# Ledger of designs, part 9: VH-VL binders against Jasmonate-induced protein homolog

Target 1, 185 residues: Jasmonate-induced protein homolog, of Atriplex canescens (Fourwing saltbush) (Calligonum canescens) (p42764)
Amino acid sequence: MASTQAMGMTEQQKKSVDEMVEKATNMGVNVQAQNSAVVSMINQTNVSMTFNENHNWSGSVVGTGYPKSIPTKQSRQFIHQGDAKDGSQGAVVYYGSNANGEPCGWLLAWCAPTNVTPTKPNRVYVDCGAQSKFDTISWDTIKAKLDVGPATTNFTDVDTETTIAAGVTSTGSFASVGAAFGLST

## First folded at step 19 (VH-VL)

Design e6 (from f1 with light chain T53Y)
Fold by ESMFold2 at other seeds, fold request of step 23:
Structure e6 (fold): chain C 185 residues (1-185), chain A 120 residues (1-120), chain B 107 residues (1-107)
Amino acid sequence: as target 1 above (185 residues)
Amino acid sequence: EVQLVQSGAEVKKPGESLKISCKGSGYTFTNYWIGWVRQMPGKGLEWMGIIYPGDSDTRYSPSFQGQVTISADKSISTAYLQWSSLKASDTAMYFCARIGDKSTHAFDIWGQGTLVTVSS
Amino acid sequence: EIVMTQSPATLSVSPGERATLSCRASQSVSSNLAWFQQKPGQAPRLLIYAASYRATGIPARFSGSGSGTEFTLTISSLQPEDFAVYYCQQYNNYPYTFGQGTKVDIK
């Protein structure tokens, strides 16, 4: 009965994450991004998603900021400019609904060091589920998990049937982050 | 000293339940992921999943999702691996291991292993 | 899932000689790779992390190299205590996966 997460990306999630990484890469190349995370997110749910909050451990968003909404089946992008010492490290939370119309949230966190090395790699952390899960976020706990996280991951919340996948890679002087926010059914 | 100490060997019959334990000491238990790794007789290592005891965030390998339950009791610095109905194919050595801090990112501390034998 | 393939399955080497173990990933894992040593009846021991960094207390005769999809563990001068099974493991993608192991035997 306890909440469990099935590990493993669906074929659609893997394809969507790869496409979002490519969109982020193209955007970053076009603007000649430096020491930053270029983030591309696709909404694979049945409703528009709305921005709820962000958190910065290092760096800040630039340009027009975080997309306020992500329409169903569409993608949106932002650039998070890193600090000189610790690069770009941040998180965003978007709200939407599951297939039953229940309020849900999706959390994406990333770490894009100023200088990627074997011991300081790019990292991601993801979470999703009932909207209330995100009423009280311990950002210190998220950071601790992110700091030892993988470069590609996913999570499925069995109770709400929500899912999220993300990946990050370096492209020259910036990191490309791709994420897919979706439903497991 | 940093240690993971596992519960003792188990001999069970198919269909029985089982919960084995992994107790951490010498470090802040709630700040590190704990993973479970299976080694079937004569075979290699298989990652089963991990838990972050601080908030019970649990991630499973697809091969083990629905087959086992990973849990933790942070008040006694203990992680658990649990079966609701054992099969003969669950006969294996089971290790718990800690993922190190951000400087390492690898399983740096291992428990001694728990041998589980499931036979008629 | 990323499949980790080790070769050879068994490596016979004389003491004092070089042992070279290979590990191949089905897709890039960058440098997110670890090597473990396991002796009979014992838990695995971390040897190498981040492809090439020795864990605390590991002798300098152990070295790791590689990035992306191809990785090598080298034991430059094999000692009697080095006869064991060696596993590579990627931690770039969930689920984390291990290779099948290479047994290093005395020749």
Scores: ipSAE 0.841, ipTM 0.916, lowest interface PAE 0.9, mean pLDDT 93
Fold by ESMFold2 at other seeds, fold request of step 23:
Structure e6 (fold): chain C 185 residues (1-185), chain A 120 residues (1-120), chain B 107 residues (1-107)
Amino acid sequence: as target 1 above (185 residues)
Amino acid sequence: EVQLVQSGAEVKKPGESLKISCKGSGYTFTNYWIGWVRQMPGKGLEWMGIIYPGDSDTRYSPSFQGQVTISADKSISTAYLQWSSLKASDTAMYFCARIGDKSTHAFDIWGQGTLVTVSS
Amino acid sequence: EIVMTQSPATLSVSPGERATLSCRASQSVSSNLAWFQQKPGQAPRLLIYAASYRATGIPARFSGSGSGTEFTLTISSLQPEDFAVYYCQQYNNYPYTFGQGTKVDIK
């Protein structure tokens, strides 16, 4: 099989995602964010995570940019400003290690339309696993999955024992994205 | 015409393996999620999981994780549902369905179903 | 996972009358909700997506409404061919989940 098996979201993951959505919401309110995705990510692994790359389908990061690192058990935030027509649609990849010290990656993608409607809702897509999984990313493939994806999701890579969960919700004029990067054990 | 055509009915005994198929035509097979849905006799619909045939990205409902294998062969536009060891409780109708594009989002095209009967 | 609860379990309606089916989610699913019709011996058919949008080829007598946790499917003038089981399904959260179904009997 070319991909790993998914597992259900734990109670701890749900709590962590909800906390990150709340942090994103509070930041977005405080800075009066408009037509943007405010993203909060928590590193629940045992090592610091390092920014690897981003992709933009619409919009771009503003302010201080993407956090270069996310220390273990800490959260970091960024704001991705949307374009007038298509809102904020982007992805980030962070690298770290699993419990055995093996290099791993975590991918978070989001879609926050300028005007959220029943047929154009906020969406997230997540993936994680061995770092090599992210050497050759088809961004068209990620976009196709994101465009029909849920607002709350998770994925666990059984081979590396890595996991990721994310959720997105609207708060007035911006979207709040929360993600938890972690280990399944 | 966009179609999903499933393999025919199966009668099996407990402990046997089985692989049923779902062949897509009339659209770009690798660009759409394919899901599997179980319907036990006289019961409702249960989402089992989905696969993106383009890269074999597979997501399972927790209720079915480890119980079945979902796979695809994109070279012949076919998705599969597999059991390594059938149980009598696997007796059900199994549907494959496509998740539509970004304008629809929902299971818009369904296969005709494959009846799997497992009896001792 | 999100539990989808449908009511009533069975609804008997004469042709030409209105049928109203309810679907409740255990937590908000925004408008990420679909309705399906399944006739005996057939695959499900998509009726409504995004809570209120009719799928291609679905007659105007079918309409959906609601958002968040409360949703309804209305058949404004029931036809004999509308005898079926109707399912709601949320696609806001993995895993996607279906309601248990409402059987519509034609009197």
Scores: ipSAE 0.831, ipTM 0.915, lowest interface PAE 0.9, mean pLDDT 93
Fold by ESMFold2, look of step 22:
Structure e6 (fold): chain C 185 residues (1-185), chain A 120 residues (1-120), chain B 107 residues (1-107)
Amino acid sequence: as target 1 above (185 residues)
Amino acid sequence: EVQLVQSGAEVKKPGESLKISCKGSGYTFTNYWIGWVRQMPGKGLEWMGIIYPGDSDTRYSPSFQGQVTISADKSISTAYLQWSSLKASDTAMYFCARIGDKSTHAFDIWGQGTLVTVSS
Amino acid sequence: EIVMTQSPATLSVSPGERATLSCRASQSVSSNLAWFQQKPGQAPRLLIYAASYRATGIPARFSGSGSGTEFTLTISSLQPEDFAVYYCQQYNNYPYTFGQGTKVDIK
């Protein structure tokens, strides 16, 4: 009985994710992105979030890299350039706090194949909770879940009252990933 | 042979607790999501939620959140569905199913079902 | 959540004839769509995944098509064992919702 988690996005989460996908799309069009994931994340918590770590299964971040912080109620973006064979597949972890000031983490993973097909779709995986949950990450386990993940998902950690939602869609030659890092309270 | 074998039929009264099981064999149990699907008498299929037994990551349909508990014991390759207090409206057939590899993403292997009857 | 609507509710067809079953999603699910067959007293069986790919051991008379919001399952020459209930399911968004089913009966 570790934790009970709810599925299904609220209307507010859907709106936030759609806005972040739109921001990612606009950025990708403006820079003429190709074979990449353009990722936009909004911090809907009450404190600034800080970058903790990333993981790459294929591809790598370009430009100025991963945002070192995401101020409360603001969004930040990055571009993850895919390789020719397997596209862009990666993950990021950001740290922050819940409503009680307890340290928490938010994990976003994405798969953006070089060529999207019916059997190789865009996928996302999300997780959140106590910061200690992210002390020992099995990236093989995250990849296994991501490989069969949906295009749009959310997760709420009941113990910390943290929540995360994300979606991915194709926009021409790149994928647009939108995510909302938040509190369920 | 990859298979899921469920526990036998149950006849219960309202207010009683219940835990039904789904045992996987012929594959690495901890590396695949297991889901639960409800079918009320004469009705269709309802996705209840899934668990990844390797780390107990559990995701519920909003309709079932707080109504049931999905769990697993990876040491015996078994997933569970449980109620703390059954209602007559819980009368249904319950299936477990495995989500297949990355190309299918669909329920590719199903248990035989467990009939739960809740009546005064 | 994504609502999956199947039509017709019941389809009466003679053995050897064609059956066409429809499934509509309330929003795009791309090709993240599966079809299942369920016979009385049995568990569902995966027929089609990714909208049009036959699962292992499924005979060629079963075919799926569609993308986005509109999907079709076709059984080109019904056999006695094909009289069952058929469900579509999207797996684009949690929760992975099913359609309400189409019963294929002998005429």
Scores: ipSAE 0.798, ipTM 0.908, lowest interface PAE 1.2, mean pLDDT 93
Fold by ESMFold2 at other seeds, fold request of step 23:
Structure e6 (fold): chain C 185 residues (1-185), chain A 120 residues (1-120), chain B 107 residues (1-107)
Amino acid sequence: as target 1 above (185 residues)
Amino acid sequence: EVQLVQSGAEVKKPGESLKISCKGSGYTFTNYWIGWVRQMPGKGLEWMGIIYPGDSDTRYSPSFQGQVTISADKSISTAYLQWSSLKASDTAMYFCARIGDKSTHAFDIWGQGTLVTVSS
Amino acid sequence: EIVMTQSPATLSVSPGERATLSCRASQSVSSNLAWFQQKPGQAPRLLIYAASYRATGIPARFSGSGSGTEFTLTISSLQPEDFAVYYCQQYNNYPYTFGQGTKVDIK
């Protein structure tokens, strides 16, 4: 196949994403988050994941920043504070390995507008695969896809057997983003 | 004028391969998702999947994953829907459609449809 | 996947009358909902996006409402040219599923 393809979410992925959204919601409520994306990510691979990079279209991370690592089978969170006009719009890339020890990457992007409306909803975009896939990222291309993307999505890279799922929902004055970084087999 | 023009009707036998096309014009082809929609005779619309021609990012409905291939050739502004081995149950009308800009989010431009008949 | 259920299956309405079509989602789709019209032998046409916004060139007699799981398409004064099948579609989750359609027969 010459193109990347997505597969439907498994029941386990849906459960994991829902748990991460709930964890993000609880964190956002506890810290009284406003005009922000509260992001919770679970590492469902067999190795620790390390932070590679971020991108900001609008807003920036606050507090202690992006988790530098996510230990296997654990979750980590961050808060991305939106700006007044365009809210929180950003992306992160984490690196890890697949079951064969091959270097891989997972990309999560979100759009959490300052004011959610029918024509400006919360959105997510995901991608994963060999680490080399992330050597040169066109952030303009990611943004274009994110801008018309769904609120819940997943992707599986058949070559590396990596998978990622994510969802976003509104909670009061902030967005709760949940993501599961994993292996398809 | 923004339009999608599809290839003509096809009559095939079970087991044969087929690749139908959808050519976009009047807009920047690589900047919009193109989707495929099946309509079996007398039935409703079924979302099959979409492709972003700019980087070939492709997303499938689970119902069609592994059964068809969606692809694009951005150099000629054309998207494709392909079967490696047709079944009689693939007899249907197939539409391509463009997802609009960030304000619309919906299939705003449709091709005229390609009728595929697979006779047993 | 999100199941979209339309009712009624068939609606027979006289010209000038108000037609109301319903669409229900198996889980919330927020306002990520579109309505399409399809006439025999033609491609679908976008009527409504974002639950309630009319697409360019769509007559004012078409309006949409709802959010979450319940949505309505209203044709305020049915015209003879409105004979068609109408589909709702959610675009909150891949796959972007369609309802099964409501056929509007003009009496």
Scores: ipSAE 0.807, ipTM 0.907, lowest interface PAE 1.0, mean pLDDT 93

Design e6 (from f1 with light chain T53Y)
Fold by ESMFold2, fold request of step 23:
Structure e6 (fold): chain C 185 residues (1-185), chain A 120 residues (1-120), chain B 107 residues (1-107)
Amino acid sequence: as target 1 above (185 residues)
Amino acid sequence: EVQLVQSGAEVKKPGESLKISCKGSGYTFTNYWIGWVRQMPGKGLEWMGIIYPGDSDTRYSPSFQGQVTISADKSISTAYLQWSSLKASDTAMYFCARIGDKSTHAFDIWGQGTLVTVSS
Amino acid sequence: EIVMTQSPATLSVSPGERATLSCRASQSVSSNLAWFQQKPGQAPRLLIYAASYRATGIPARFSGSGSGTEFTLTISSLQPEDFAVYYCQQYNNYPYTFGQGTKVDIK
């Protein structure tokens, strides 16, 4: 388990995730989002990140779709509309580079049930590392982990020195998802 | 019946290595997170970390990262907790526990515990 | 890291009486909160999950309540087998921290 790192957000990651959750909340309020996940992602790496892939367990992206790129030190947002029964459950993968110029990937997954209850909470899952890690994703495995996952989490890949943090909260009729894609150095 | 069965008590000296085990049965081992929990003598419970045996995805408490290794061998439905160099302060009871399915989200099944005693 | 604080540290209660245990989180954990019972020499046992849902096989005298940062475990009529240590645990954020425990003793 060469790439595993100590669990727990740094103070900077916590601040960044909180800012992205607030940005998602403001967007969701402004567009009157319903039964959806409003997702805000900030690129804290030194290069532009590009969209690679999405997966839907329930629902689909609406509006202008997934941001095709996230410029360095900037944030981008999307809205994922839930279906009536199972809400919004999906994932995205973005590619970029680490400090050494090596190709890397960042994966964000979320579960935003149609009706949030104590036994059906909002959840997130995150992963990052070498780009090749994301060539053959087992979405069933990601879903199984997401289904019992926390509302906030982080991961740091020691080999590539990449890191990711995310959080989700409910705001009225939608979920606000914030994520920070970054480097550990 | 869903069970977690841990290896027996250990008496060790400082500086020795140790690997204790937690074998799951009665369920699909690779589909559930397994966690390790420490209880020092007379103290409460401490969450050490978890592993998803299906892909070995491992997440540690900051308090334990770099001090222990959590691993699993899914072919024999067994999770492990390992020290490369024990200290007297590692003397404790160690439990493994399974995080339940999506309806529960909590440690629903526990092993019986493994007492580790480290003394000179 | 979310700090879970239980009170009181020790609760002396007569059999048949009501026991009330408190658990506070340093930040909101929504309803992502479990309660465990640990008897001397035994592994912990899940009592309550999602703040208020009884685990399978748990007697109705155990009930949980609360959300956000403040939670309560109530034992409505304490039985001899209920003298134990009780722990809360949040599972909102890694690490999934436990409270320090409340020991329920015979009065």
Scores: ipSAE 0.757, ipTM 0.898, lowest interface PAE 1.3, mean pLDDT 93
Fold by ESMFold2 at other seeds, look of step 19:
Structure e6 (fold): chain C 185 residues (1-185), chain A 120 residues (1-120), chain B 107 residues (1-107)
Amino acid sequence: as target 1 above (185 residues)
Amino acid sequence: EVQLVQSGAEVKKPGESLKISCKGSGYTFTNYWIGWVRQMPGKGLEWMGIIYPGDSDTRYSPSFQGQVTISADKSISTAYLQWSSLKASDTAMYFCARIGDKSTHAFDIWGQGTLVTVSS
Amino acid sequence: EIVMTQSPATLSVSPGERATLSCRASQSVSSNLAWFQQKPGQAPRLLIYAASYRATGIPARFSGSGSGTEFTLTISSLQPEDFAVYYCQQYNNYPYTFGQGTKVDIK
């Protein structure tokens, strides 16, 4: 019979997410970001990850765009510029492989309102698993879940042994989003 | 108008399986997270996990992962909490609750509770 | 996980008087904090969300305040129906943990 495993952020996952939030904050301060999400992602898997797609509910990526790849054990960043009314709200999907070489995907979504209030907080949503899980994404469904989501979260897919954690916080005039894409093994 | 109605009380023996239900009405069931909350006799509230019935996206508290199964049947607007092998320590009141819309974010509607008693 | 600690465990108050209940989080939850009321034999009822916003149908004598790690529920003039157990809950991070509860008794 298969053993079961508790799913929650480990101290190590929290450390990785906090480091990525700090990287995003430092970048945002250095470039004087305004009304945007600065996103930092670390690839903690054993293979390079490749950009698959993005989605925008509000705002758009600026500068050099979404990182086309994230090498193993490295981090990459992008800036998503928000609209005046609704801020920065978007998602990205990266593909890679699990420990068994099976194709997998990692999805990160964020909501960074122009003005953070108690009823309009920063939010994240995460998902991961077999690559086929991301063949037909309902972005309306992701948005509905994101809109009531937490500021920090994680998910582990038991079948593929993939995991993802993310957090978001505000630093003055922008939001810092940190994410760790990894394996649960 | 908006309601969550749970199945009736259960009396079971250790080792038996059980599936209790929570039926939503008066709103679009597939557009809201449903959570399960345990209250052991004389104790406080414990968040067990949530499900998004629209796509069956399920998130568990670490304390309950692998000990229960949360599921939903969107065709009949019903969420479930299930044990494959009950223990006496599973004796508790179990509530389902809905996470409110974008502006609320909190459990805004609760079922009436299902008392589960597990004894030899 | 975020531990929510409520104080006091029991609060004895006369009808018509003010009750002040405290909730502390082990780390910041911003304003992602709710308060619930539970009477014996009943399901919890949402009172306050987003730390300070009253849920629909909740009378004005209930108010919430705080952000970050410290939160307060105030009942300005207790009514007979307000004697119950009160729980705080954070929804900043999974699992969405509850405090252990504060029982408000008749003095």
Scores: ipSAE 0.806, ipTM 0.912, lowest interface PAE 1.1, mean pLDDT 93
Fold by ESMFold2, look of step 21:
Structure e6 (fold): chain C 185 residues (1-185), chain A 120 residues (1-120), chain B 107 residues (1-107)
Amino acid sequence: as target 1 above (185 residues)
Amino acid sequence: EVQLVQSGAEVKKPGESLKISCKGSGYTFTNYWIGWVRQMPGKGLEWMGIIYPGDSDTRYSPSFQGQVTISADKSISTAYLQWSSLKASDTAMYFCARIGDKSTHAFDIWGQGTLVTVSS
Amino acid sequence: EIVMTQSPATLSVSPGERATLSCRASQSVSSNLAWFQQKPGQAPRLLIYAASYRATGIPARFSGSGSGTEFTLTISSLQPEDFAVYYCQQYNNYPYTFGQGTKVDIK
């Protein structure tokens, strides 16, 4: 059955994203988050991942900031406080390695408007692949894609056999973002 | 006038290759996703995948991953759908469509369609 | 992936009467739902986006409603030119998916 694996979201990815959304929701409720994106990320690769960079279109990280590392098979969280006008809109890039030890990157972007409406929904964008793919990022291009993005998505890079999935939902006064960084093998 | 113009109908045999085109005009081609949609004879619409011509970011429906290649040449504002080896089951109408701005999130402009017929 | 189910498969309506088309999603798609019209031999045309917003140039007799899993397209005072197949599509979850279509026949 190995050679017929589809590259869409697997049952394991759906489960992992749902668990991360739930973890983000629990954290947001516990700290009484307002006008924020609460983000939970799980590292499903074979090595520790390290924080590379972030970008803000609106809002900023609060508390202890972005996790500097995400150990293998563990999750980490952060809260991104939104601006009054445009909410929380940002991105993070983490580096790690694929199964062959080649350097790779995973990018997660989110949009959590201050007021969710039918024409201003919560959105995510994801990307992954060789680390060199992230040497020069056009954040304007990422924003344009994010602005028309879905609430739940995934991507698999065939060349590096890396994969990423993410989802976002509104939970009262904040958005819960869950992401799974992984390998497609 | 914003429009997408597709290449003409094709009649092919199984095993042959094919590349059909979708040319955009009247807007900034590199700033909008272009998608491909299949409609088999007498059937409904199936989303095949999308490409962002500005950086060639390409996303496929799982049913079509590995079955077709979606590409673009931004210098001539053209997207492509390509088969390396056609099957009779590829007989269908193929549409390209643009995803609109951030308020719309939907296919707002469609090409006229390209009929592909594959028979021995 | 999210399955979109439309009903009825075929609807026969006289000109001047109301047509009501249903679209159901297998899980919530919030308001990330579009409606398309496809006339014989033509490409689809966007009618409604964000569940209830008319696309540019679409007559006021077309309206959409719903959120979550259940959506409705209504055509008030059906015109002879409204003979077509109507599709719903969700864009909440990758991959995006269409319903199977509802054919509206002029009685």
Scores: ipSAE 0.840, ipTM 0.920, lowest interface PAE 0.9, mean pLDDT 93
Fold by ESMFold2, look of step 19:
Structure e6 (fold): chain C 185 residues (1-185), chain A 120 residues (1-120), chain B 107 residues (1-107)
Amino acid sequence: as target 1 above (185 residues)
Amino acid sequence: EVQLVQSGAEVKKPGESLKISCKGSGYTFTNYWIGWVRQMPGKGLEWMGIIYPGDSDTRYSPSFQGQVTISADKSISTAYLQWSSLKASDTAMYFCARIGDKSTHAFDIWGQGTLVTVSS
Amino acid sequence: EIVMTQSPATLSVSPGERATLSCRASQSVSSNLAWFQQKPGQAPRLLIYAASYRATGIPARFSGSGSGTEFTLTISSLQPEDFAVYYCQQYNNYPYTFGQGTKVDIK
């Protein structure tokens, strides 16, 4: 049988997520972000990724909006401004290709409450796989999973050999979200 | 009453397959993650993985990825833990548990456990 | 993975006395920490979630405290029925690791 790959977060994925959290933190400090999620994403695949879709449960993107593309081995950032009551809660989907040239998608969702408390922590949810997986997204289902999700997570789709990792932490008055979109290695 | 009821104890030989079950009742089964926890004889608790029965989204601990299969049949409100080829080292108590609502995000309801014994 | 280390391994106390159990995480888990009680022959029972919140039906003698990497479970007046093994668990990162347990023996 084919060798199994452990699906946990590798040291390299952890390093990449930590770097993206740091980039988000530096951006948020520089612009004095408040009640928001500052999101930094790195494309660790072999092709450029293109923006497909976003969803907002609370808040909205500000400034220049969602990056339209993320070039290979580069990172891009955006700021999602939270509302007063429920903070910043949103998701993005980017499309690209796997090592075999097959169309694939990567989904990142985050929850950054206006006031982080022990019972309302920062959370992330991730998914990836064949592009068709994202043709009909149940945002209610993703929200339900996000609402009880961890602060740091990863997922690997064994069929397409795609992977994604993400983490979120609070920095003063905003949340820093880092994500790495990649291939199983 | 919210509860998880597991299948009964199993005595198996190395190399045999096994599928144990965890049936939820008294709540909307598809709206909560179900996890599996192993307890080796005389040892502590080990998180194996979780499944969201609503869409079968499954996440494994690295230690258990490829060693077991977690699945669910939402039409009968049942989650499963399955081995294709048991080893003596699989001898343990196996618990299923539900992750609570968004404020708790902790295992708030547990099954009674299924003892699996694998020996010649 | 995040390693959860409990101390002491065994704690012997008399009924009515105070028991203090320690749990240390290898990296910050914020307040994403739960405590469980497991009595002999039974499934674990949720005692504390979010580091300090008692689960429904848990007596007030159980309290939790801490954040980040250091956490404490306190039983203010130990009852004979509190003989059990106590586990902490972090749910900040997959995998949601447990500590190795603290056995509370009633003298």
Scores: ipSAE 0.832, ipTM 0.917, lowest interface PAE 0.9, mean pLDDT 93

